# Ledger of designs, part 89: VHH binders against EKC/KEOPS complex subunit cgi121 (cgi121)

Target 1, 174 residues: EKC/KEOPS complex subunit cgi121 (cgi121), of Schizosaccharomyces pombe (q9p7j3)
Amino acid sequence: MILPLFPETQVHVFVYENVSNCAAIHEQLISQNPIYDYAFLDAATILYKKQVYSAIIRALEDRRDEQMKTKTIHSEVILSLSPKTEISSAFRQFSMTKKSKNIVVVKIDSKLTEEEEFERLDKLVEGNRVEFSDEELQKLIDFKVLKKNYKLDPSTLENPLASILSSIALRGYS
Below, E stands for the ipSAE of ESMFold2; O stands for the ipSAE of OpenDDE; V2 stands for 0.75 times the mean of E and O plus 0.25 times the DockQ between their complexes.

## First folded at step 13 (VHH)

Design zb110 (framework vhh_7yz9_2)
Fold by ESMFold2-Fast, scan of step 13:
Structure zb110 (fold): chain B 174 residues (1-174), chain A 121 residues (1-121)
Amino acid sequence: as target 1 above (174 residues)
Amino acid sequence: QWQLVESGGGLVQAGGSLRLSCTASGFTFSSYRMGWYRQTAGNEREWVALITKSGRTDYADSVKGRFTISRDNAKNTVYLQMNSLKPEDTAVYYCTARSYDKYYGPTEDYWGQGTPVTVSS
């Protein structure tokens, strides 16, 4: 996808359901295997495409402005999903865990085409790839997790999009 | 398989000292941040102390000045020296290891089984 503020940045987003090897992927992430250089998110935390794009835009803005708090653009995407700036909290809230079942995978500045990234990820992730769409994400969300992560009250749960996007955009001052 | 094995807990009188040890196996100990948490019955685990892989330390306010965390990378062991113990320090003490990945950031914690510490008045 082409981002209006970052038209030269290549962004690929993939969604997998019923993933059976999250523990193995997590071990590869801790070992810093470079073929796993992606942002691996728990799909239980993602409700909208715009939520992911807002975090990507925020991370790219922080990189442009030399204000990244983490070591890579992919870890900065994970941090940027959080309404607060504490790195450990953001990773606990949004990152794939060994027990995750459905995941969202983000790649920024890929040296590969989207098709080559699909082929690579399909070999790394033991699950069913589904379309990155609001419809598919809404099947995978856990509203209890979403409510807790963004501190949503009952009145915003029916239409939380604006609250989520504001939390991401205003991180550090909300 | 990774393991964290705690030892050194027990019963001690108020004002006494204990040294807890936690020996790690199955992972590259020197690459991990090590820490200690404690838990009393019916409560969530409370952070006590941590030591980074470079040796920088940090402590909860309740134990600062009384407890000292240290590590020995050659022995794959982290220690918690507990001085001037108080009855409120009574808890099960847990060793934890956390990796910091350069791409992913902090990862999930490894946890030991815990070692009980009872401080009598």
Scores: ipSAE 0.000, ipTM 0.135, lowest interface PAE 12.1, mean pLDDT 84

Design zb29 (from za5 with T57I; framework vhh_7yz9_2; at its last look DockQ between E and O 0.91; V2 from the best seeds 0.85)
Fold by ESMFold2-Fast, scan of step 13:
Structure zb29 (fold): chain B 174 residues (1-174), chain A 120 residues (1-120)
Amino acid sequence: as target 1 above (174 residues)
Amino acid sequence: QWQLVESGGGLVQAGGSLRLSCTASGFTFSSYRMGWYRQTAGNEREWVALITKSGRIDYADSVKGRFTISRDNAKNTVYLQMNSLKPEDTAVYYCTARSYDKYGPTEDYWGQGTPVTVSS
């Protein structure tokens, strides 16, 4: 995928349902194994493709501007999903956990094609890959989690897209 | 070889002010993004304020309007002016220096931390 504001940056996003080895993946992330250098998100927190892309764009802006708060571009994507930009809160809110069942995986600056990344991830993730689409994401979202993470009231929760995107784009700025 | 030395921490009453300083040696200070992070007991480290080599500044929401970060390249020093201090600002404050390439951070240096206690 090519982002208009960052055309030189390669971005791949994968969605997996019914993942059985999240605990094993989590251990690899804690040990900082370079093979697992991806953003592993809990799909319960992601409702829209635009939500993920907004966080990626924000992370790339912070990298460009030398304002990254975390160690890697992938951890910065996780932080960028949060409206408050508190590192610990963002990771607790959006990161995959040992108990996650469905995940969204983001790769930035891959030297591999999307197909090659898929082959690599297929060996690391024990689950069923589904299309990265709003339709598939809506099957995996937990609206209670979404409401808590973005502080949505009942009226906003019925159509949260603009509120979520505004929270990501304007967080900690101005 | 490199060093980051923090100073200026201590005990202060709520509503008071403190100025933290961090002096760097062993690397080209003017080429690094400088910053302050803090850690409270039982919690992970959080960012407070960042300043780039060009002087662009960013603040965490919790300190915006109360804290001011600045740098003096001639003295290899970054400062954090803390005004209107609250008990919840009590933490160990860490100075950090970071260099970047197009793929992200390349060098990441941390001081040993300086404690700040704000009494109610």
Scores: ipSAE 0.594, ipTM 0.855, lowest interface PAE 1.8, mean pLDDT 90
Fold by OpenDDE, look of step 14:
Structure zb29 (fold): chain B 174 residues (1-174), chain A 120 residues (1-120)
Amino acid sequence: as target 1 above (174 residues)
Amino acid sequence: QWQLVESGGGLVQAGGSLRLSCTASGFTFSSYRMGWYRQTAGNEREWVALITKSGRIDYADSVKGRFTISRDNAKNTVYLQMNSLKPEDTAVYYCTARSYDKYGPTEDYWGQGTPVTVSS
């Protein structure tokens, strides 16, 4: 996938359900294994495709402006999902954990086609790939977690997308 | 051969002020994004304030309105003016220099850190 604002950057997003080896993946991330150079998100925290794309765009903007807060573009994507500026909070709220069952995986600057990238990633993730769509994400979301992460209230639950996107876009501007 | 040397840390009472300095050598200072991070024992390092080579500034929410970052390219020095200090600001403060290409960071340099303790 090519984003209109960043035509030179290829992005791939994958969704896996019933992942059995999140703990193993997490250990590889801690050890900074380059084979696992992806952003691994907990699907329980993701409700919309636009939420993920907004975070990706924010991360790419930070890179473009030479103002990344984290070490890698993928970690910056995780930070960009959060309405808060704290890195630790963002990772606690949105990153895959050892106990995660469903995950969203983001690859930035891929040199491969989507199919080729999938074949590579499929060797790392033991789970079932599902479509990256709002419909599938809605099946995996934990609304309690979502409400907590973005401080959603009854007045914003009518259109949570607007609130989420505003939180992402305005991070650091409060 | 590169170096980042922090100074200005110490003990201060809540509500007090400190000014940290970081002097760089061994690389082209003006080409790097400079910044300050802080870390407490047992926790991850958190960013505090960043200033790009073009002068763009970002602050963490926890320090907005209280801290001010600035740089002097002629002196190869970046500063952090810390006002209205709070006990939760207690940490080791690290100076950092980062270079970029189109794919992201290429080099990251870190100082040894200067401790800041804010008493109640």
Scores: ipSAE 0.913, ipTM 0.959, lowest interface PAE 0.5, mean pLDDT 96
Fold by ESMFold2, look of step 14:
Structure zb29 (fold): chain B 174 residues (1-174), chain A 120 residues (1-120)
Amino acid sequence: as target 1 above (174 residues)
Amino acid sequence: QWQLVESGGGLVQAGGSLRLSCTASGFTFSSYRMGWYRQTAGNEREWVALITKSGRIDYADSVKGRFTISRDNAKNTVYLQMNSLKPEDTAVYYCTARSYDKYGPTEDYWGQGTPVTVSS
């Protein structure tokens, strides 16, 4: 897909459920294997498509403005999901871990169609692809984790999306 | 070839101040985003502050209001003024210089680090 503010940048987002090899993927990410150059997110932390798109936009804005804090655009997406600037806590809270079961995978600067990128990614991930949609994400979210990560008050929330997007947009101004 | 040399670290009492300097050579300093990161034992490096070639500035939450980054292109030097220091600021501080292309960082230079210890 093409974001209006970044018309030259192709982005693909995939969702996998019931992933059996997160430990193996994690090992490859720690080893900085370039074949695994994606952002691997724990789906338990993602409720909305717009949550992911807002983090992607924030990361691309920081790349454009030469203000990236991490080494790659994909690691910057992980940081950009966080309401805080601390890199280690953002990775702990949002990144796929060895124990993750469902994941959201982001590719930025893809030179491939969505289906071509999927064919490559499918060789790496042992799980079932589902649609990147709010309906599917809602099935995979852990609301306790979401509330903790964004400090949401569950008793008063009509629209947690606005609070989440504000946290992403306002990171660094507190 | 290139060089980044940090100075100004040391021991200071909580509430005190230090000024870190980082002098660059072997590259066109004015074309690079400069930054400071810090690392405590057993942990990964954390971002502290940055200043772009055009003068845009950003700070980590933990230091905002207490630390000030600045640069002097004529002296090839970036500074970090650290005020109201806390024991939690104890770390090795690293100067960085980063260049970008349209895909992100390309050159990523790091100094050897200067230790800062803040006693309670």
Scores: ipSAE 0.736, ipTM 0.903, lowest interface PAE 1.3, mean pLDDT 91
ESMFold2 (binder alone), look of step 14: mean pLDDT 84; pTM 0.833

Design zb52 (from za5 with S99L; framework vhh_7yz9_2; at its last look DockQ between E and O 0.93; V2 from the best seeds 0.85)
Fold by ESMFold2, look of step 14:
Order: C-alpha cells, then structure tokens, then sequence
Structure zb52 (fold): chain B 174 residues (1-174), chain A 120 residues (1-120)
C-alpha cells in the first residue's frame, strides 16, 4: 500500500499463523541474509493495524529526517513500536524470536505487487497466511504481553488504542 | 581513508562532567549525521544522541536533559557534553557518522570508542 505522507514508498504487511520455522528465519536474520530483509514481528505483541502503520510512519519520518537509530528501515520499524528509546529492549519486546508461533511481516520500499511479494515471502515462511486485519490480529495477541510492553493500566484495557498510539508517537518524552 | 577519533573519556565521580570529542577526516563532515552510542560490558550498543547536518538534535531517554551534542563543521568535530553523570553512564562511547540517501544510511562509520567510568 501507499501511505499518504510517503507517496513513493510501497509497503506490504503480511500475517502468518502457526509458523513452524521461526528458528530458521531467526538464524537468517542474524546472518543478515538480504533475502530476509523484512521486519519480522511477534504477533503476540500486535493488536491493531494502526499500531503497525504508526510504527512504519514513525520509522519513515526518522529516515526522512536522517534521525534513524538502527541500521535499516525494517529494524527501525521494530524500534518504533516501543515507547522507549532503548534498542535492545524494543527488539526483545517486539521482534519475532525462535519460539514465536505467529508473526507479522513488514516490507518497506517494495518494488513488487502485494501478490509478487507474497510469493517470495511464502517461500521463506512455513505457516498459514491470514488477513492483515484487526479481527485476525486480536485472535493472535497476548494481552498480558501488550499490557506489559505499553504499561497499560486497567482503565485503558477495554480500548487501549489511543494509549498505544500515543506511546509510539511520543517515544523519548517520558 | 576515513577516520573517527574519540577523546575525552576517563574516570569521574558521580555528579561530575566530561566532554567527549570526535574528530573526523577523509569525508565531507558537513554532509553527515553525527551520533554517539555506548556499550556496557556484556550488552549491545545503545543509541545516546545524534545531531543532523542541519544541527537538529535528539537524545535517548536516559540522557535527556543531562547530555548535549554539538558539532563544529570548521573543525570537523562533534562533541558530547556529559553533565550530572551517574554510575549507569559507565560505558565505552562510540562516535558515528552516517550518510543518508532516500532509502536510509549508505555509509555508517564508527570510531574506536572511548571508555567512560563513573564511580559512586
């Protein structure tokens, strides 16, 4: 898709459930294999489409302004999900791990259609693609993880969207 | 050949101040975003501060209000003024220089690091 603020940047987001090869993917990410140049997120940490889009927008703003803290736009998306500036904490909290079961995968600067990008990604991920939608995401979320990552209190747990989005937008001011 | 040479590290008591310097050569300094990262023993490098080629700055949560980054393009030097130092600021501090295109960093240079120890 095309974000209005970044009209020349094509973005694709995919969701997979029941992924059996996260350990293999993780090894490829550590080796910096360019075929795996995506952001691989643990779906247990993602409740909303807007959560992902807000992190993408934040990362693209930092790239535009030459203020990226990490080495790639995809690693910057992972950092941008975090309410804090610590890189290691953001990756620990939001990245896919060897033990993840469900993942959200982001490709920024794609030169391919959604279907072409899917065909490439599907060769890498052993799992079942589901729709990138709030409906599917809410089936995969771990609310205890979400509460911990964003320090949500009981008053916001019924509808935490605004609190999560403000945490992403205000990173560095707490 | 490009170089980034840090200096100004050392031992200081909590509450004290240090000024780190990083002098660059072998590239057009004024075109680069400059930054500081730090690494504590047994941990990964963490971002501390950055200053863009136009002079905009940003800081990590843990140092905001205590550290100030600045640059002097005439001297090809970036500075980190570190005030109100805490033992948790103990780390090796690395200077970085980064050149961007529309897809992100194309060159990402790192200095050798300068150790800072803050005693309680």
Amino acid sequence: as target 1 above (174 residues)
Amino acid sequence: QWQLVESGGGLVQAGGSLRLSCTASGFTFSSYRMGWYRQTAGNEREWVALITKSGRTDYADSVKGRFTISRDNAKNTVYLQMNSLKPEDTAVYYCTARLYDKYGPTEDYWGQGTPVTVSS
Scores: ipSAE 0.762, ipTM 0.910, lowest interface PAE 1.1, mean pLDDT 92
Fold by OpenDDE, look of step 14:
Structure zb52 (fold): chain B 174 residues (1-174), chain A 120 residues (1-120)
Amino acid sequence: as target 1 above (174 residues)
Amino acid sequence: QWQLVESGGGLVQAGGSLRLSCTASGFTFSSYRMGWYRQTAGNEREWVALITKSGRTDYADSVKGRFTISRDNAKNTVYLQMNSLKPEDTAVYYCTARLYDKYGPTEDYWGQGTPVTVSS
C-alpha cells in the first residue's frame, strides 16, 4: 500500500497466527540477516491497524527529518509504537520474542507487490496468514499487555484507540 | 580515515555538571546529523541527544531539561552539556555521526566513548 503522506514509499503489513518458528526468526534478526529485513512485532501488543500505521508514519517522519534513533527504518517502527523514548523498553514491549505465537510483519520500501512480498515472507514464517484487520488483530491482542504498554485506565479501556494514537504521536513531547 | 574523538568525561558528584565534546575529522561534518548515546555494562546502547544539520535537537525523556546538545560546524565539534547529573546517568557516552539519504542512514560513525561516573 501507499501512504498518502509518503507516496514514494511502498508499505506492506502481514499478520501471522500460530507461528512455530519465532525463535528461529529471532536468531536471524540478532545476526542481522538481510533476508529478514522486516519489522517483526508481537501481535499480542497490537490492537488496531491505525496503531501500526501511526507507528510507520512516525518512523517515516523521523527518517525524513534525519532524527531516527535506531539503525534501521524497521527498528524505528518498533520504537515508534512506544509512548516512551527508550529503545530497549520499546523493543521489550512490542517486538517479536522467541516465545511469540502471533506476529505482525511490516515491510518498508518494498519493491515488490503485496503478493510477491508475501511469497518471499512466507518462506521465512511458519504460520498461518490472516487478514490485516482490526477484527483479526482483536482476536490476537493481550489486553493486559496493551494496558501496561500504554498505561490505559478504566476510563480509556472502552475505546483505547485515541489514547494509543496520542501516545504514539506525542512520544517525546511529555 | 574518519575519526570521532570524545572528551570531557570523568567523575562528578550528583547534582554536578559536565560538558562533553566530540571532534570529528575525515568527513564533511556539516552534512551529518550528530548525536550522543550512552551504554552501561550488559545493557543496550541508548540514545541521549541528537542534533540535525539544521540544528534541530531531540532528547531522550530521561535527560530532557538537564542536557543540552549543540554543534559548531566551524570546529567540527558537537557538545553535550550535562547538568543536574544523577547516578543513573553513569555510563560510557558515545559520539555518533550519521548521514542520510531518502531511504535512511547510509553512513554511521561512532567514537570510542568517554566514561561518565556520577557518585551519590
Scores: ipSAE 0.887, ipTM 0.946, lowest interface PAE 0.5, mean pLDDT 95
Fold by ESMFold2-Fast, scan of step 13:
Structure zb52 (fold): chain B 174 residues (1-174), chain A 120 residues (1-120)
Amino acid sequence: as target 1 above (174 residues)
Amino acid sequence: QWQLVESGGGLVQAGGSLRLSCTASGFTFSSYRMGWYRQTAGNEREWVALITKSGRTDYADSVKGRFTISRDNAKNTVYLQMNSLKPEDTAVYYCTARLYDKYGPTEDYWGQGTPVTVSS
């Protein structure tokens, strides 16, 4: 996908359900294995495509403006999902864990085509690929996790999109 | 070889102030975004403040309004003025220097850290 605000930046987002090897992937991420240079998100935390794209846009803005707080663009995407600029909390809240079952994987500045990234990720992730769509994400979300991460009131849970996007976009500016 | 030498840490009472300094050598200081991170026992390093090549600043929510980052390119030094210190600011503070290209940081230098203890 090409973002209008960053037309030269290649972005790919993949969704996997029923992943059986999250513990193995997590160990590779701790080891900083460059083969695993992606943002691995717990799908329990992601409700909308726009939520992921808002975090990507914020991370790309911080990279452009030399304001990244983390070491890589992919870790910056994870931080950018959080309403606060607290690195450890953001990773604890949004990153894939050893116990994760469904994941969202983001790749920025890939040297590979989307098809080649699918081939590569299919070798790393032991799960079923599904479409990156609001419909598929809504099957994987945990509303208790979402409510906690964005501090949502019960009244906003019917339509939380605006609150989530505001939390991502306004972090550090309000 | 590059160096980042931190100074100004120590013991201070809650409500007090400290100024941390970090002097760089071995690279073109004015081309680097400078920053401060901190680490408490048993926790990962957390970002505190940054200042870009153009002088634009940003702060973690926990320190905004209390800490001020600044730089002096003639002295190759970045500063962190810490006011209204709280016991939860107790940490080892690390100075960082980053060189950016289109794809993010290409060089990322870290000092050895300077301890700050805020007593209650």
Scores: ipSAE 0.561, ipTM 0.848, lowest interface PAE 2.1, mean pLDDT 90
ESMFold2 (binder alone), look of step 14: mean pLDDT 85; pTM 0.851

## First folded at step 14 (VHH)

Design pg1 (from pf8 with D111E; framework vhh_7n9e_1; at its last look DockQ between E and O 0.83; V2 from the best seeds 0.83)
Fold by ESMFold2, look of step 14:
Parts: sequence; structure tokens; C-alpha cells
Structure pg1 (fold): chain B 174 residues (1-174), chain A 123 residues (1-123)
Amino acid sequence: as target 1 above (174 residues)
Amino acid sequence: DVQLVESGGGLVQAGGSLRLSCAASGFTFKAYAMYWGRQAPGKGREWVSGITWRGRSTLYASSVKGRFTISRDNAKNTLYLQMNNLKPEDTALYYCAAGLFPFSTDESDYEYWGQGTQVTVSS
């Protein structure tokens, strides 16, 4: 995928369900293994494609402008999903954990086609790939987690897209 | 309720300049990406320019790049289009739009639309 504002930056997003090795992946991320240079998100926290792309666009804008708060573009995507500025809270809220069952995986600055990146990622993730679509994401979301992460009330929880996108847009505003 | 109200259009000679404004109300302006589009006589709608919610990224249609400048003032809830070196082919109804998604050239991603202000450039 190529974003209009970042035409030289190739982005891929993958979704896996029923992942059996999140604990192993988590250990590789803690050890900063470069083979695992992706953003691994808990799918229980992701409801929309636009949610993920909003965080990606924000992170890329901040990188271009030397405004990143974290060490890598992938960690910056994780931070950019959060309505809060605290890095540790964002990772706790959105990152895949050892106990995660379904994940969303983001690769930024890929040198590979989507098919090639998938083949590489598929060797790392023991789970079933599903389409990156709002339909599939809706099956994997935990609405209790979504409500907590974005402080949604019953009225906004019915149609949460605007509240979520606003939260991503406004985090760094001052 | 949501309103986007354009102003600053009019009749201008080729080579001249105009500054369009789009006054926004009824929504959180600073959370929205903003856009200008236009519709010339006998043509469909044309995407002209866009600016991200923080004003840090802009994009222009090739037909206006170098001549038009989009900007925003989030304290005044106002979007601007400075149009320089105007040409007869710039004659159109100019309208602003707002989208909550951070940036998209796909107009189906826009939630709010203004009614437009007419710009006529005489040869």
C-alpha cells in the first residue's frame, strides 16, 4: 500500500487469528531481534482499518518532522494509536502480549511486495491469516477493551469511529 | 449543526490573485483534515488541495501546484486557499470539505462539504 502523502513508503498490514506462539514472538520483540521488526498489535484493540492507517499516517508525519517519541517507526505506530502521551501506557494498551490470541501486524518501509512480506511473516507467526478488513477486525475486537482504551460511553460505542479517529488526531495537539 | 461556509470568490483578471476562506463551525475543526475542490462548467468535480489536521502536510493537484497555497488557522476554525497567477481554466465553483481520516484524496472519506464560492477568471 502506498499513501498519497508518503509515496516512497511501502506499508503492509496483516491480520492473524488463533495465533499459538504470541509468547515466543513477544520474547523476540523484547530481545529486539531485527527479524521481528514489525508493529505487533493485539487485535482485541483494533476495530477499523482506518484506525490502523490513522496511526500509521500520524507516525509517518512525526518521523518526517523529527517529532517521534519512540525509537522506531513501528513503536511510534503503537504510540500513535493511543489517546494518551505516556509511552508505557500505549504499549500496555495496544501491543500484542504473551496472552494475545489474535494480532494485527504492521510493516512500514517494506522493500517487499505484500506477497513476499506475507511469506516472510508467515514463517514467524503460527496462526491463520485473515483479510485486513473491517469485517474481519469486527470478529476479533474486544469491545470492553476498546471502550476502556478510548474512554467511550454508550452513545459513542455504537458508532465509535469518529471518537477513535479524533483521539488519534488530538493526542499531540497543543 | 455542522457548517462550512466559503467566501472570497469573485471576478478577477487572468494573472490576478484571490484568497478563499472556509469558516467552519459545529465540529472539532482541529481534528479534521481539510480540502478544497472545484467544479468547472462542463466538468465533474476536481480535487484541488488538502491539508492534514495539524497543517503540517499538504498536497496539490498538478494543475495548481506552485500557484495555490492551502493553509489553516485552527484557532479561528478557518481554512484558506491563496490562489495566485490565476488562469481562465481556474474558473469554477470552489468548495471546502472536511474529513476525520488524517488524509485522503478519496472524497468518499470526507464527512462535511461546503456549498462553494464562485471564482471567475476573465481572459
Scores: ipSAE 0.758, ipTM 0.892, lowest interface PAE 1.1, mean pLDDT 92
Fold by OpenDDE, look of step 14:
Order: structure tokens, then sequence, then C-alpha cells
Structure pg1 (fold): chain B 174 residues (1-174), chain A 123 residues (1-123)
């Protein structure tokens, strides 16, 4: 996928359910294995496609402007999901953990087609790929975690998209 | 009470310039991407330009690229459109819109709309 704001940057997003090797993937991420150069998100924290793309766009802007707070564009995507400025908090909130079962995987600056990238990623992730859609994400979301991450209340839960996107947009303005 | 109020339109000769403003109120302006659109007589709505939350990124329709400049002042809750080298085909009702998604040309992604300001460019 090509974003209009960043025509030179190809982005791919994948969703996996029932992943059995999240612990193994997590260890590779900790060791900074370059083969695992993706943003691995806990699907329990992602409700909308627009949530993910908002974070991606923000991260790409920061990279372009040389204002990233993290070391990699993928880590910046994770940070950009968070309403908090602390990197550690953002990772605790949104990154895949050893205990994760469902994940959203983001690839920035892909040189491959979506299918080719999937084939590559499928060698790393032991799970079932599902469509990257609001419908599928809704099946994987943990609303308790979502509410906590974005401080949603009963009134905002009626339309959580607005609150989520606002939180992403306003990070650093509080 | 959410409001987007456009101003700065008027009659101008071809080759002239105008600066439109869109004053926003009733919502958190800096949380929204902002857009300009226009509607010419007898034509549908046309996307003109967009700017992201923090004003770091802008895009323009091919028809106005190089002539128009979108900008925003989040401290003043105001969106601007500097229009230079205006052409008769730029004649339209210009409206501003706000959306929570960082950037979209899909009007369904916009939450709020202004009533518009008329721009008329004479030959």
Amino acid sequence: as target 1 above (174 residues)
Amino acid sequence: DVQLVESGGGLVQAGGSLRLSCAASGFTFKAYAMYWGRQAPGKGREWVSGITWRGRSTLYASSVKGRFTISRDNAKNTLYLQMNNLKPEDTALYYCAAGLFPFSTDESDYEYWGQGTQVTVSS
C-alpha cells in the first residue's frame, strides 16, 4: 500500500490470529534480529485500521522531519499509537508480548509486494492470517485494554474511533 | 457548538490572489486534519488541499498545485488557503472541512464542514 502523503514509502499491514510462537518472536525482537524488522503489535489493543494508519502517518512525518523519538521507524509506529510520550509506556501498551495470541504486523519501507511480504513474514509467524479490516480487528480486541490505553469512558465508548484518533494526534500536547 | 466559518472570498481578476481563512470553534482543532474543497457552478465537490494535524504535511490537487498554499495556525484555530495566479476555472464556493484521520480525500472521513465562501475569478 502507498500512502498519498508518502508516495515513496510502501506500507504493509498483516493480522495474525492464534499465533503460537509470540514468545519466540519476542525474543528475536529483543535480540534485534534484522529479519524481524517489523512493528509487532498486540491485536488486543487495535480496534481500527485507521488507528494503525494514523500511527504510521505520524511516525513517517516524524522520520521525515528528523524528529523520531525512537531508533527505528517501526518502534516509532508503536510509540505513535500511544497517547503517552514515554516510549516504555507505549511499548507496554501496544507491542506484542510473549503472551500475545493475536498480532498486527506493520512493515514500513517494504520493497516487496504485499504477497511477497506475506510469504516472508509467514515464515516468521506461526498463526492464521486474517484480513486487515475493522471487522476482523473487532473480533480480536480486548476492550478492557483498549479502555485503559486510551482512557475511554462510557460516553466515548459509543464512538471510540474519535477518541483514539484524537489521542494519537494530541500526543505531546497535554 | 461546532463551527467552521470561511472568509476571504470575493471577486478577483485572473492572475490575482486571495487568501481564505477558516475559523474553527467548538472542537479540538489541533486534533483534526483540515481540508479545503470547492464546488464550481454545475459541478460536484472537488477536493483542493489537505493538511495534517500538526501542519507538517500538505497535499494539493493537481489543478492547484504550485498556485495554492494550505497552512494552519493551531494556536488561533484557523486554517488558511493562499491562492495565487487565480484562473477563471478556480471560480467556486470554497469550503473547509475537518477530519480526525491524518489525511483522506474521502469526504466520509470528514466530521465537520463549513458553509463556504464564494471566490469568483473574472477573465
Scores: ipSAE 0.912, ipTM 0.948, lowest interface PAE 0.5, mean pLDDT 96
ESMFold2 (binder alone), look of step 14: mean pLDDT 86; pTM 0.865

Design pg4 (from pf4 with D111E; framework vhh_7n9e_1; at its last look DockQ between E and O 0.90; V2 from the best seeds 0.88)
Fold by OpenDDE, look of step 14:
Structure pg4 (fold): chain B 174 residues (1-174), chain A 123 residues (1-123)
Amino acid sequence: as target 1 above (174 residues)
Amino acid sequence: DVQLVESGGGLVQAGGSLRLSCAASGFTFNAYAMYWGRQAPGKGREWVSGITWRGRSTLYASSVKGRFTISRDNAKNTLYLQMNNLKPEDTALYYCAAGLFPFSTDESDYEYWGQGTQVTVSS
């Protein structure tokens, strides 16, 4: 996928359910294995496609402007999902953990087609790919976690998208 | 009460300049991407320009690229459109809009709309 604001940057997003090797993937991430150069998100924390793309766009802006807070564009995507400025908090909130079962995987600066990237990623992730859609994400979400991450209350839960996007937009402006 | 109020329109000769403003109130302005659109007589709505919530990125329709400049002042809750080298085909009702998604040309992603300000460019 090409974003209008960043026509030179190809982005791919994948969703996996029933992933059996999240612990193994996590170890590779800790070891900074370059083969795992993706943003691995816990699907339990992602409700909308626009949530993910908002974070991506924010991260790409920060990279372009040389204002990233993290070391990599993928880590910046994770940070950009969070309403908090603390990197550690953002990772605790949104990053895949050893205990994750469902994940959203983001690839920035891909040189491959979506299908080619999938084939590459499929060698790393032991799970079932599902469509990257709001419908599928809704099946994987943990609303308790979502509420906590974005401080949603009964009134904002009526339209959680607005609250989530606002939180992403306003990070660092509170 | 959400409001977007456009101003700065008027009659101008071809080659002239105008600066439009859109004053926002009733919502968290800096949480929204902002957009300008226009509607010419007898034509549908046309997307003109967009700017992300932090004002770091802008995009323009090909028809106005190089002539128009979108900007925003989040401290003043105001969106601007500097229009230079105006042409008769720029004649339209110019309206501003707000959306939560960082950038979209899909009007379904917009939350709020202004009533518009008339811009007329004479030959």
Scores: ipSAE 0.914, ipTM 0.949, lowest interface PAE 0.5, mean pLDDT 96
Fold by ESMFold2, look of step 14:
Structure pg4 (fold): chain B 174 residues (1-174), chain A 123 residues (1-123)
Amino acid sequence: as target 1 above (174 residues)
Amino acid sequence: DVQLVESGGGLVQAGGSLRLSCAASGFTFNAYAMYWGRQAPGKGREWVSGITWRGRSTLYASSVKGRFTISRDNAKNTLYLQMNNLKPEDTALYYCAAGLFPFSTDESDYEYWGQGTQVTVSS
């Protein structure tokens, strides 16, 4: 997707279902293996493409303006999904864990085409790629998790986009 | 309820300047990206400029870049457009809009719209 505000920053987003090796990936992330330089998100927490792109745009603004709170742009995307300023809370709520089954993977500052980036990522992830689309994300979301992460009430659970995007926008400013 | 109310339009000669304001109420202003658009007589809508939640990023249509400046004051819930070096081609109804997604040039993504203020630039 073209990001009009950051046209020099290549972004790719991939979705995998039925991932069998999240524990192995998690170990590599802890080890800071540079081959795994992506944001690995639990798909149970992601309902909309706009949710992911909103977090990316916020992270990119914060990097440009030297306001990042985390060490990498990918960890900053994870923080930016959260309504809370606490880094540990954001990672607990949105990051892939050893027990995750479906994931959303974000690459920022890619120098590769989407196909080339996919071929690299596909060697790391044991699962099935699906389209990054609201239709596919809807199949993978856990609404109980979404409700808790964004403090949604019954009325907003029927159409949560506005609440989610507001939370991303207002973190630290409300 | 939600309102976006534009003001500051009027008649100005070519080469002149105007400053438009858009007063917002009824929603959380700093959660929204804000935009200016315009519609000339007998033409479709044209995207003019946009600004992110807190004013840190802006974008302009090529037709106005360098002449127009978008800004916002979140304490006053107000969006602005400073228009310099105006040309007859800038004659249009100027309207503001609000979008919850942090930035989109696709007007179908916007939630709220003002009614507009007329700008007329005479040769």
Scores: ipSAE 0.829, ipTM 0.913, lowest interface PAE 0.8, mean pLDDT 93
ESMFold2 (binder alone), look of step 14: mean pLDDT 86; pTM 0.866

